# VHH binders against MKRN2 opposite strand protein (MKRN2OS), part 2

Target 1, 223 residues: MKRN2 opposite strand protein (MKRN2OS), of Homo sapiens (Human) (h3bpm6)
Amino acid sequence: MHCAEAGKALIKFNHCEKYIYSFSVPQCCPLCQQDLGSRKLEDAPVSIANPFTNGHQEKCSFLLRPTQGTFLREYDGRSDLHVGITNTNGVVYNYSAHGVQRDGEGWEESISIPLLQPNMYGMMEQWDKYLEDFSTSGAWLPHRYEDNHHNCYSYALTFINCVLMAEGRQQLDKGEFTEKYVVPRTRLASKFITLYRAIREHGFYVTDCPQQQAQPPEGGGLC

## First folded at step 4 (VHH)

Design p16 (from e02 with A97R Y106F; framework vhh_7b2m_4)
Fold by ESMFold2-Fast, scan of step 4:
Structure p16 (fold): chain B 223 residues (1-223), chain A 119 residues (1-119)
Amino acid sequence: as target 1 above (223 residues)
Amino acid sequence: EVQLVESGGGLVQAGGSLRLSCAASGFTFSDYAVGWYRQAPGKQRVVVASISSGGSTKYSNSVKGRFTISRDNAKNTVYLQMNSLKPEDTAVYYCARELGYSPFEFDYWGQGTQVTVSS
């Protein structure tokens, strides 16, 4: 079930002198068929954190999602990402050809970049008002939308820069914001997607080391 | 309330070793990347090593193979093990909570600890 997999970490364990990745420790080793349930593993399994979060539970954050489908199932690594900004009440503000949308659902599998720090109490109190006031300006009407220069990303970044300016900080251009905050997260997400899909297809993924990936074994011999 | 306090600096002969510690307080230490920076007299402050919340490490080319960064989340402490020290490693070493988690995050710095390597 799709919903049951949301937010779940992967596990990595050692057996047969390999690293084995799965959703949970299987009853039998996929490589040697040895029963793992009756014998304690040599090393404790390691949890690999899911890089995706439910964006509706992230306060005052910049979110990314695929324009079509979800990261884990449909995202191809190349198609456009849609971005938005969350308020304190689970609403994702985002800009499209239909104007500013205020989504109560649809961002359950997102990459999140936290924006406000816990010590920014004054801004936290004003965040929802500032975001709403910004979003209702004439700059973000449907007819002003343009794929290359006046889009969901420019909407979100302009709001971030308004907050930075209000806090007496330097504005970020698109390249700076993308390189510092977006690219590292999308890179981690891509690695996780690769592992997740291999496990989903074969039940597990095997490698000698995390940096030198091996082909996932075929399903034959699984118990 | 965020505080970073460095210790472990001192005078050492070339080829020697030192271990620096940085004790953190006032934030959820395990959620943040932390780094070591250094500033030599008359020079800009530059990155030496960093460690992510997940334990991934990065090193400047000048210290690769000689320095090791590590963290103990239970103790809210980050360490820098410095081996095979050279006179050019002489600097004030600073611990910092790294910018990179959020565009609204301020860099928080420790007071620094002096490392002096004699030829």
Scores: ipSAE 0.227, ipTM 0.594, lowest interface PAE 2.3, mean pLDDT 83

Design p17 (from e02 with E105D Y106W; framework vhh_7b2m_4)
Fold by ESMFold2-Fast, scan of step 4:
Structure p17 (fold): chain B 223 residues (1-223), chain A 119 residues (1-119)
Amino acid sequence: as target 1 above (223 residues)
Amino acid sequence: EVQLVESGGGLVQAGGSLRLSCAASGFTFSDYAVGWYRQAPGKQRVVVASISSGGSTKYSNSVKGRFTISRDNAKNTVYLQMNSLKPEDTAVYYCAAELGYSPFDWDYWGQGTQVTVSS
């Protein structure tokens, strides 16, 4: 298994007793102006993974995107997210007030939750048929759309639960699915967005290095 | 270090019973779903039963009414009680734990325990 670089490089490095975040190691430290050759850093730079993927390249996955704009540029952290399910051919199935949409574009910056595992060959072979059959049922018509209980999320989760039942696994309610699979990814995404925007605006972002705990006293007390 | 260790497999005659155990370590057992899968020679690994962190159980149609999954959170153990065993139940039985990456993934697998049902 190869870890691919996840889009534009975002790195953290240590200099001047600070963590400095940037798109690349600058020629000079932005704080002290000291020349930063590859051997002048206290520790090696750490790569920060991009939490976003092109959803049209993700097979059999649950995707999240902002309803307006992109995560990195326009998302305000408060607006509702739109969700969908991918088939094996780059099409994102999603439910809106216009009914089930089959998008060939628009999900190029998404949070992805993989659904099928490599050993699920039988389900992978049937996935596109199951998703299409589910999506053409009378349950997901435009006039049935309702913001709280019959929306893009309930569409996607109901399909996921149908597959879970077929695989003999326990169904999940919205709270369970959200807490276990969605929240960890959106939390990581929020941190990345904050860093990315600060670097875009200022060229870098700086935090204090965490204070190391003082070494415990040897033996606790002196005689 | 996450580890799942199955035990309780063996040879039994048709109509007999076996109780499988899976001892878990290295994670907060009570917070996660655990399941039993089986794999017969030359076939794909298929789900048998699962139990959620809240105790909700689910069974494959082929074992429903004959097998019972349960958990003991104090012992970090999941059990599969197998009654009215049939030759078709012959397989290696695997324990699996889902630690939250994907609802269709079992993050960790045991090495399996062999169950053989003679006719």
Scores: ipSAE 0.250, ipTM 0.577, lowest interface PAE 1.8, mean pLDDT 83

Design p35 (from b03 with D31Y Y32D; framework vhh_h_nbbcii10_fgla)
Fold by ESMFold2-Fast, scan of step 4:
Structure p35 (fold): chain B 223 residues (1-223), chain A 124 residues (1-124)
Amino acid sequence: as target 1 above (223 residues)
Amino acid sequence: QVQLVESGGGLVQPGGSLRLSCAASGFTFSYDSSYALGWFRQAPGQGLEAVAAISGSGGSTYYADSVKGRFTISRDNSKNTLYLQMNSLRAEDTAVYYCAAELDYSPFESYDYWGQGTLVTVSS
């Protein structure tokens, strides 16, 4: 509901031969209680950007959200992700067993993959019409929905490929699109969620140097 | 300013090994800013040949048939460096090796960067 947590970055700093994560550099080290005044940190603190955005403010973008709840609060890393495509007016088009939905709310905490930039004026002007015309096709009626091959992901990717073809660009299959654009972002999101929840519960999170090695993305299915 | 700098080339005998490094500056090897990294080579009087590529996550790799089983591509995000381990080198591997990065922000927006190249000579 509130936007208080949205966009809040995390801070990483070094002390006591550890990496310490928090919402801001504390006055005293949580491990040794030493004052963290000037020249008492090993390195300058590093800001870790929030990977989530309000999808209703992202134009012409591919969005991911948990099917249930939000990333920061409820997502368990295993439940299904739902995907959609935004138009230029804050509406998220997404496909489910109930057909194509046009959401004006619910995507306030999403992972976003931009598809068109504002400087692509010709495509931007036609985007809403193309998306609506594509979405009213008989191919995306409720009875056509099928979990493995005709779902929210195939809906979104098929539209993206229609636009790529119109622009004279190479089409992408699910594996190509997922590996190149989705996996890197979900991996960053997973790491951020772990840090965020630990900091929220304990005030800080500690790891040994070097940083925890990234693991392959693990999560539920899409749609 | 984005820059790629190759190193590790030199003279080696047939059957020997070399490891090439590509140090990146002006962008970070991370899952949101580096979607494809690769090695290309150009032998004297020949065209450019793709040798190996690795995805931004490091989970997907490609190798040309001519080097498959002999070369290994890898990346170290903490060092912002791309590597090419070259084993069982042959005279036909003699070439200038180029590091390249394709920063695909989206399916509709990509940026290509190239290094200056490093010479590898395989000769007895």
Scores: ipSAE 0.147, ipTM 0.517, lowest interface PAE 3.3, mean pLDDT 82

Design q01 (from c10 with N50Y; framework vhh_8dlx_2)
Fold by ESMFold2-Fast, scan of step 4:
Structure q01 (fold): chain B 223 residues (1-223), chain A 120 residues (1-120)
Amino acid sequence: as target 1 above (223 residues)
Amino acid sequence: EVQLVESGGGVVQPGRSLRLSCAASGFTFSDYAMHWVRQAPGKGLEWIGYIYHSGSTFYNPSLKSLVTISRDDSTNTLYLQMNSLRAEDTAIYYCAREMYSDSWEAFDIWGKGTLVTVSS
């Protein structure tokens, strides 16, 4: 149970004909200072889910993290991301110039992409053995590391394709995997980071309620 | 004029499937990522998922086994396929166009919504 991590979620609510983003609904409106506790909001606040998870608690997943620091505090939006694959026991396998590392910590704030479909329970039983056997091959020795073509991403994607082949599924090239699974999550993460940092700096963030052709749903919009 | 119009809502029995459509006009539909969002009576907004201009999809993890989003760029139409409908799927369903990545908001254009009522 991680009550402290729940505090990283964002809340969007409507007051003063504005969308107001904060970590929780405040007692007073930051714009008009009106007591929000004595009046019930017309619309329920919308919860904006944290796109980051503790990678050590994610099973059989592809993880992304910044090479240095955390997404919410230090990530600059342009530096390369480090990637890894989780086993069923909280270990993150990742490839660097020092070879395959097996991390028990350091991935507590990660973007996670589940790699198994709900009906792949047979693969889950073999997952840790497949990952370990794959990772101990001569292909992933330290001296074979190369920044552009034989790196953390090619390590992870090659393993993912081994899993897909074992399940009788079509392999994915780098562009296909990146566009389908990575880009959507990094886009959401970027918007969340921007809102999070603004709220952390100022206590809240405000936008106008967008109305162009039809009124948005009450409390509408995400990030 | 930029416009999104949802259709296909109505009363449907539990366990059945339903496909919603969203007709886009006034912009180059094939250039934009598109989203589906719903709002149940007395509840807040719930994001369902989206489809990129390339056809790649991403779903709300709590809903992804129940829905499929697709698009037909030749007819400027977005689709939401829903299977195994439950009473809690009763909601107004909206389609929305994604804002550019440098925007604070996720969506810049919304439809008026289509009501889905799951009832026997």
Scores: ipSAE 0.000, ipTM 0.136, lowest interface PAE 17.7, mean pLDDT 78

Design q04 (from q03 with N50Y; framework vhh_8dlx_2)
Fold by ESMFold2-Fast, scan of step 4:
Structure q04 (fold): chain B 223 residues (1-223), chain A 122 residues (1-122)
Amino acid sequence: as target 1 above (223 residues)
Amino acid sequence: EVQLVESGGGVVQPGRSLRLSCAASGFTFSDYAMHWVRQAPGKGLEWIGYIYHSGSTFYNPSLKSLVTISRDDSTNTLYLQMNSLRAEDTAIYYCATETYTWSGDSTYFDYWGKGTLVTVSS
C-alpha cells in the first residue's frame, strides 16, 4: 500500500540558534520548551515542498517509484526505480517482464516529470491514442524484455522521443534525459526522505545554523 | 542482415502527387513501427510520420494534410503518398524503423534506408 502522506510539505523554522524541521510549527520549542504561540518567530517558517505526488492524478507525465514499497517508508536510496507514463485518465503505463502493464493504482507516491510543454497543445488530444498504439507494438511484448537494454526506462524514453519528434523537437538519449530531468528530482527526494524519516521517528529534526553565539555573561559585577 | 530500400523518387512538377516505397527485409516487418524522415539540401532531418504495426498513423502536424503513410505486411513494403508537392518538398526521403535493441543511449531510429531523392521543379 502506498503512503497517504504524499504531497504534504515539511516546515523549517529557527529557534535556539538551530534549524528545526517538523510537520507543523509546534506550540512549544522542542529544544527549550519556550511557548512559540505567545510571540512571532524570529523569521517566518519556510515550507519545504514535498517532491512526491499521486502519479494517478498527473496527466501525460513520466513517473518514478521504488520497485518495492514507498519512497518515504521503505526505499533504501540504492535499489532500482521503476518508471512509467501516465495517460489522461489516471492509468500508468509501464513495461516489465510481463509486458506493458496498465496500472490504476500503485503510483500514489511518485516523482513526476510533466512531458507536455505549452507549445505541444495538439499532442494532448492525441496522447491516449498515441500511448496505447505505441504500447501494443511488437517491440514491447514480454519476450522482448531485457533488464539492461530493453526495460521500463527504454520503453518510457522511446515514447517520450516519439512525442518530441511529433512536435518537431530534438530526441534525447538516456544520459541527457537522466541528467536534465531525473537526477535533480531524485537528489531533492533523497534530502526530503532523510528529513521526513527523522521527523517521523523523533517528532522533529535539528541542524546547526550559522548564527552568532550567545553573548557571554559580563565580567562579574561587584555589589 | 536488416535492409531498408527506398524507391519512387525523381523529378516532379509542383502541385503533382508522388508515392514512395520502402522494401524491408531481415526482420519481422509486421511487428514494428515504421517511419518516414526527409532531409532537404543544406537542412537538418525532418520527421514526416510513422505507422504502427496496428496500422495507426501519426504525422508531423506541419505535413498532416499533405501526406499519407500506409503499409503492406504481405510484401514487407512501406509507402508514403505525397500530394500537392511544393519546391520546399525537395529532399532525400528515408524510411526507418524502431528496434527492440534500442537502449536509450542511441537515436530513436536504429535502422535507416539509403534514401531516395525527390526533386520538385517546374
Scores: ipSAE 0.000, ipTM 0.320, lowest interface PAE 11.7, mean pLDDT 80

Design q08 (from d12 with H52Y; framework vhh_rezetamig_d1)
Fold by ESMFold2-Fast, scan of step 4:
Structure q08 (fold): chain B 223 residues (1-223), chain A 121 residues (1-121)
Amino acid sequence: as target 1 above (223 residues)
Amino acid sequence: QLQLQESGPGLVKPSETLSLTCTVSGGSISSSDYYWGWIRQPPGKGLEWIGYIYHSGSTYYNPSLENRVTISVDTSKNQFSLKLSSVTAADTAVYYCARLEYSSGWPLDYRGQGTLVTVSS
């Protein structure tokens, strides 16, 4: 488990009765400028995992990316997401108005949903052939593309269901797959993007602590 | 070293609530790198995801089960639990607790040995 973008994690820590988010543990508090030797923090800093991965390094996975740009820099939270399926050799198969594309680049910042379990080792060995055979079907020719019902998502989900059926598992409809696997990850990704952009713009981001009864002249505080 | 152990009643009556607990040892559920969840396998069928929980308490449920499912986490005991209400014979399955790696090439990083739950009068 290594990532080419390991340096993009976020840190959350508590100081000045605030939660402070930054790219790394600072030497001094950005609010009060006090030195943050370990004894001065009320709680240990918490690492917030980067929800994005290089999709070309993810095997047998469902990937999401913005249709234009990257999640952290350009994504507006409203534009359509493009989806694809990875093979075992760093290629992302995805369906567009130009037919099935086999991308060797462009998915370096993706949300990844792994599709194979360790007990599906036999499917792993056959995965690239199954994906290629599926993708060369006449169903996925350019003229068959239709934005609402025959698109990148229906391509990916149909393949996932073929895999599920081959493994004796129940098929998932679009709503089931989206709510179970996609929505939780996009929700966390949206929160991460908001924090990341605020930190990038200001060097840090500050939120109030959970609501607490105020005790100004003696221990405790307002958050 | 990491071990997941399911525990709870093996027999539940129709219309009652199925309750299971997963005890984690050799690893911490407070890690930001993992989700913790429940999967089941009915006799003769494939695996079905029930839901998962992040250490913050955020939960994500299978839509077909969401009105009946509650997953909770107790970080102080390094445990997480499943409650499935209004059970029927269709809920008879081997139930597994599992760890899912957020940034992994795998949907199921580790699972327990499983526990059979039969729904019968």
Scores: ipSAE 0.000, ipTM 0.107, lowest interface PAE 18.2, mean pLDDT 79

Design w01 (from e08 with S101T S102D; framework vhh_7b2m_4)
Fold by ESMFold2-Fast, scan of step 4:
Structure w01 (fold): chain B 223 residues (1-223), chain A 118 residues (1-118)
Amino acid sequence: as target 1 above (223 residues)
Amino acid sequence: EVQLVESGGGLVQAGGSLRLSCAASGFIFSEYAVGWYRQAPGKQRVVVASITSGGSTKYSNSVKGRFTISRDNAKNTVYLQMNSLKPEDTAVYYCAARFGTDWEYDYWGQGTQVTVSS
């Protein structure tokens, strides 16, 4: 379950020549205790986008989630991720040792990769039937499941390649799909998890400001 | 395989212009922010200009008004138009790409040399 702050974007603001991350701009700077009323910040605060979404609200998407718990609370950064494909009605199709599961819950905190592009609008009308027909194939029975070569990822990627082929596009192998679509999102997610947990525990997170935004003194060189 | 390949560097006289190109492959270019960095001999690598996936641009104070960054997502290419070049612009110029809000650049090119004579 998400806590009260889990649905909010992180806020980044500048003070004391530092970037300060928090859930909201505090009344006073956590480093110098100076009042942060208007005109005390160097620049307007910026929102850092939450990389996680409720997968049951994502249509025609590839989803990733931890096998146990949630990304923000329990994920250890090392355990395998479970993957699935959404239909248009909030159901997540995924393949396990129990066969194809059709989940109406459990994917409320997921990384989502949209699979349909704007020029594929015709595919959306047939998506649910296409996914269901694919998923009832003898290839995805419980006894066919194998951790290394016939698993949740190969199920999802095979379906994605069926969609690509139907749209006249080039198929992707596992390495290509992973590098292009999955790795960038998991790197962003890892950074966000680190910031989120630090803010939850300490109230804020601080990094060096690579760009000094304090007004430079008039005249002369500085050390 | 991810690649960033810079081109367009060379020798130019002070006051001249050069256009650098960075051709990207192996990732979804339109989803990445791209930056241009430069490194002069014996100096640290510093940011020159950046452009977000949405097209918002940012410039270092030393090049603002002289350099323009742009992108062509259809060609998977980012450009740096350099006008009114000065001898202090002499450096190896690097293209770098990052996804989302990450502070680290995911991918870097090998660099292209720009030399500005007085």
Scores: ipSAE 0.011, ipTM 0.323, lowest interface PAE 9.2, mean pLDDT 82

Design w02 (from e08 with S101Y; framework vhh_7b2m_4)
Fold by ESMFold2-Fast, scan of step 4:
Parts: C-alpha cells; structure tokens; sequence
Structure w02 (fold): chain B 223 residues (1-223), chain A 118 residues (1-118)
C-alpha cells in the first residue's frame, strides 16, 4: 500500500487547550472524545500547505530532491540533496558524474524555488535556449565533475548567475544563495516531514496551545 | 562602464604569427562566453573562434589547426594565437562577449587591424 499524499495539506485545529495536527478534522477529539461535528470549534481549522511540488510542473525553477528516495518516505534529514533547473516543458536539467541529464520523470516530490522575478518577462521567452546552450558546453562534461567545486549545485548556481547578469543583477555566491533561498524552504520542509510522519503513524500529532489573549490590547496595569 | 579592448594587431608576412588580446572590464567576465570575429573590407563580419565560460573551444573551418583561443579569467583576458597566417586572414578582428551560451553577443570591442602581406 502506498502512503504518500503528494500535494495534500495538513490540518491544525485547537481543542482541550492543545494544537492538534491531522489529515482532516475528526468527528471526535482524540484527547477528550467530545463530538467536534455537532459543536463548532472556537477557532477555524488552519491548513498547513505541503512544501513539496511536482518539479516537472514548475517552470524556470531551482529544484531540490533527496539523492535516494522521497522527502516524505525515505529522507533522513542528513543525506545529500540533488539539485536541478527546470525548463518550460517539464524537463529537469541536472549535473552528475554522467554529465548533464535531462529528466522527464523522477522529480515529482521536490522543493521548488522560482527563479524569474515578475519583471523578467523577456528572460522567460529565452529560458529554454539559454539553459540548453549553457548545458551543452564542455564545462559540464562527465570528466569535469568534482564533488566539492564542480557538481550539481555549482552547475545550477552558475546558470542562475548567468540569468542574474543578463537581467543586470548582482551575482550570488553559494553561501548567499543558500541562506536567502534554500535554508528557509528546507526548514519548512523538515517541520512538515516531522508532522506528516507522526500523523501517518499515530493518526494525529499534539502540541501545547498556550491560552491566547483574546482581548484587544489593554492599557492598564500600572495604575 | 562595460568595455572590451582588443590589442596585438599589426602587419605581418605570410606564414608569420600574431597573438591578439581582448581585455574586459565592467562585468563578471568569467560568466561570459567570448568570440573572435573578423571583417574584411566590403564583406560581412564572420566568426573565427569562440570559448565558453567553462573553457570549451570552437573554430571556423578556415582557421582550424592554425588559430588557438584561450582565456585567463584572473586577468579578464581572452587570447587568439594566430599561426601560419595567410593574406586572406587580413581583416579587422573583433572581440565579442555574450552572457552564458546564448547565440547573440551582448558586448563588442572596437576592433584591431590585422594585415598579412604576401
């Protein structure tokens, strides 16, 4: 039986002064067994968006995936991630010891970072040509691959910097790109994986729900 | 300001050699492919040789085996070593840089004259 639900959101609701995470609001609270269907919750349930997408449906994007397996099922949080760049036709360009690969499948569960800004309309129309021309150069032949300096990440980042320079923007180094764009998304992904696996195993996940200040800000207390 | 400046041209006898240099400034040179073009009087500008940002080279059939293109990213410079020169190599030689591997060139130099006497 398969268990991955690509694209499905998680639900967070509050009851018994706890935040309860699940795939859907159950009929009864798992903590106190009160009927939730006949009573309205004090606060509306909140959807937690799935941070993973089908990379083959993302245009002009930087993609991350585990080198082995999928994020939700096999990823251990420690293994290396593989990266690629999408064209406008569902192909993921990525660099390995076998040279530049053009994948039509395998990136169905990816973290996606859009690369085009709203004012880069001209670049979108030239994207596939630029990516193909970049990728067919002798710089990205199999024998040039090196784990630390000439790898899938440097391939993708070099292309991104080519795009940035064409648009009159400043080049980014690996640290700058990683901190600004990659880290925030992998942090959200890690949290989602933890919740997803707990819900799949136990049916729900519970965290503390401190009593919220339901009142407008008050001005009193000092007098 | 963005500039490409060619140097090394001159007058040389048939069978001789020249080395052209193209010095770049005002952009991140290592991210650009560079080509050498030439234009003889009354003729169209044609490609001679090109080198990608990663160092891969391509040559026109008329110069293959005689000319060698190379780059020094630390000095923001591209070189064209021209050996076994022929009178038909007489032209103004232009350096051109393009972003990544696009088919169009973004920046052009002013040109340097090469004259090969018989």
Amino acid sequence: as target 1 above (223 residues)
Amino acid sequence: EVQLVESGGGLVQAGGSLRLSCAASGFIFSEYAVGWYRQAPGKQRVVVASITSGGSTKYSNSVKGRFTISRDNAKNTVYLQMNSLKPEDTAVYYCAARFGYSWEYDYWGQGTQVTVSS
Scores: ipSAE 0.000, ipTM 0.086, lowest interface PAE 19.6, mean pLDDT 80

Design w03 (from e08 with I28Y; framework vhh_7b2m_4)
Fold by ESMFold2-Fast, scan of step 4:
Structure w03 (fold): chain B 223 residues (1-223), chain A 118 residues (1-118)
Amino acid sequence: as target 1 above (223 residues)
Amino acid sequence: EVQLVESGGGLVQAGGSLRLSCAASGFYFSEYAVGWYRQAPGKQRVVVASITSGGSTKYSNSVKGRFTISRDNAKNTVYLQMNSLKPEDTAVYYCAARFGSSWEYDYWGQGTQVTVSS
């Protein structure tokens, strides 16, 4: 019983032949009211990791956040996402109609995509300089901002491609980057948001074993 | 667009072998973990084996030592080599794929029937 049971992870446990999602294992099953503390559950509870991270603690990463509000509270699944690139000192570089912003706060709940592979030692050492030099080049001034082709995403992707070129790797277009790196993470985030909001509103979320359902796409887990 | 297609199922005598294939298309397969599940008549769907994007494997106790899961990222395919088959292995076998540390599988195949006669 806590006023803020929004931990960094959710839990899933089995009882009443259902999967029950909550912030912690309750004393009693919300479906049948049986005491869960006196006897062990059939299966051990599963921890579901929070897909969001504090972007200011992520180094050399591509970050996504909602343009308005936070993922867990306000994001509607349809509104535009704002993107940025982190340096090694907790600053998020992002491009808007006000030019390149260097944020020390505001990205505490972000989707993070690491941009450096373990063998890119030299790039990590030069990262902050490359990002700052790129960002001050004059291409990213406020009056050059344009919603469709010269925006936060094209700023970030152009920098990523500069890094890829410097490392002798193939450049990615917007569709390639989005499909490979962004879409799987936003899909995972959407599922987590649905669970989180339901638990916050009702105290728990219940799902059936999908074996009886005609729908194949949900991935039923183990029952 | 996204598809997982199982193949290689069929009828086999107890003690025999089958190799199942799961062909993936429409996504960046190498970034996904893949699992094999099975569902016998009147029973719940259960995990058989899984393989991470990095190649780490895990097996259910009922098939450990008899089944081997492997992947070929160049062919966007996962295999399940099933040896020393038992009548209890009779089930529809499903391939499923998930991104990263997702707690649920994102994509599922339609299944392939495996029947083991005594």
Scores: ipSAE 0.254, ipTM 0.628, lowest interface PAE 3.9, mean pLDDT 85

Design w04 (from e08 with G100D; framework vhh_7b2m_4)
Fold by ESMFold2-Fast, scan of step 4:
Structure w04 (fold): chain B 223 residues (1-223), chain A 118 residues (1-118)
Amino acid sequence: as target 1 above (223 residues)
Amino acid sequence: EVQLVESGGGLVQAGGSLRLSCAASGFIFSEYAVGWYRQAPGKQRVVVASITSGGSTKYSNSVKGRFTISRDNAKNTVYLQMNSLKPEDTAVYYCAARFDSSWEYDYWGQGTQVTVSS
């Protein structure tokens, strides 16, 4: 709602043989100051998807957020992330030393991983009750919280595995879930945060064409 | 668990066409940009074409006008339509996937051989 930045996409365009990133195509190139009417750009500008969303608007999803502040403003890239599971009514269920919390706010800038697949239609109708019943279990009382093995992540992953079992699917361990779903998104988020902060401070960010290592300089017009 | 599987390679005469497919599994495909790379014997791997999660495409200068990249999110598949093939297009073709705006590819396929005879 109040986080305009969380919904902001970045724009990437080509000029001066560089990739230039900004919040919108400027009137003039920041490098050469030439007017950037549409006919002056070599390729159409592309929108870079914002990896962050308002978690309270995401249904049946696994969410990540920093424990302090927001990704775009305060996150240092090293501090632990707090995780939760959304229901269909904008509530984020999460486990801490205070037990299971049911948050109606605070997750407006989150990384979201959708948990329902197209063939899980029946689960959608039962999701809120299933999540609530899981969360009221004696397993998730405050005194059972432990930093390494009984925390916000084990709470969320155990629920995800309950859903997978109910749908006749293979369960995932922490390493499998982290590698497959979490690491790619946090890697993207880190790169986006770097771009965003540079654009916010300087108005734009410039980079060379990204290439895989051991590629020749002549890779064509694609970077 | 995460897989990219290329198919559709083979031997073709100069001037012919091939369609490569890259089938993805184990991740949310619709959120990923996909690129095609190729590597000829004794040469470095080079980019050929890419398509963003939103469907925007880019091509290397060597294939512009001849190759077309497309995606079908319902089938978790990316295609590379290769027309007017030349002997210089002979290479192993690799599919690679990354989140849109990521600066490196997160996942790579094993490759599929394309051989164009004169």
Scores: ipSAE 0.000, ipTM 0.128, lowest interface PAE 16.7, mean pLDDT 80

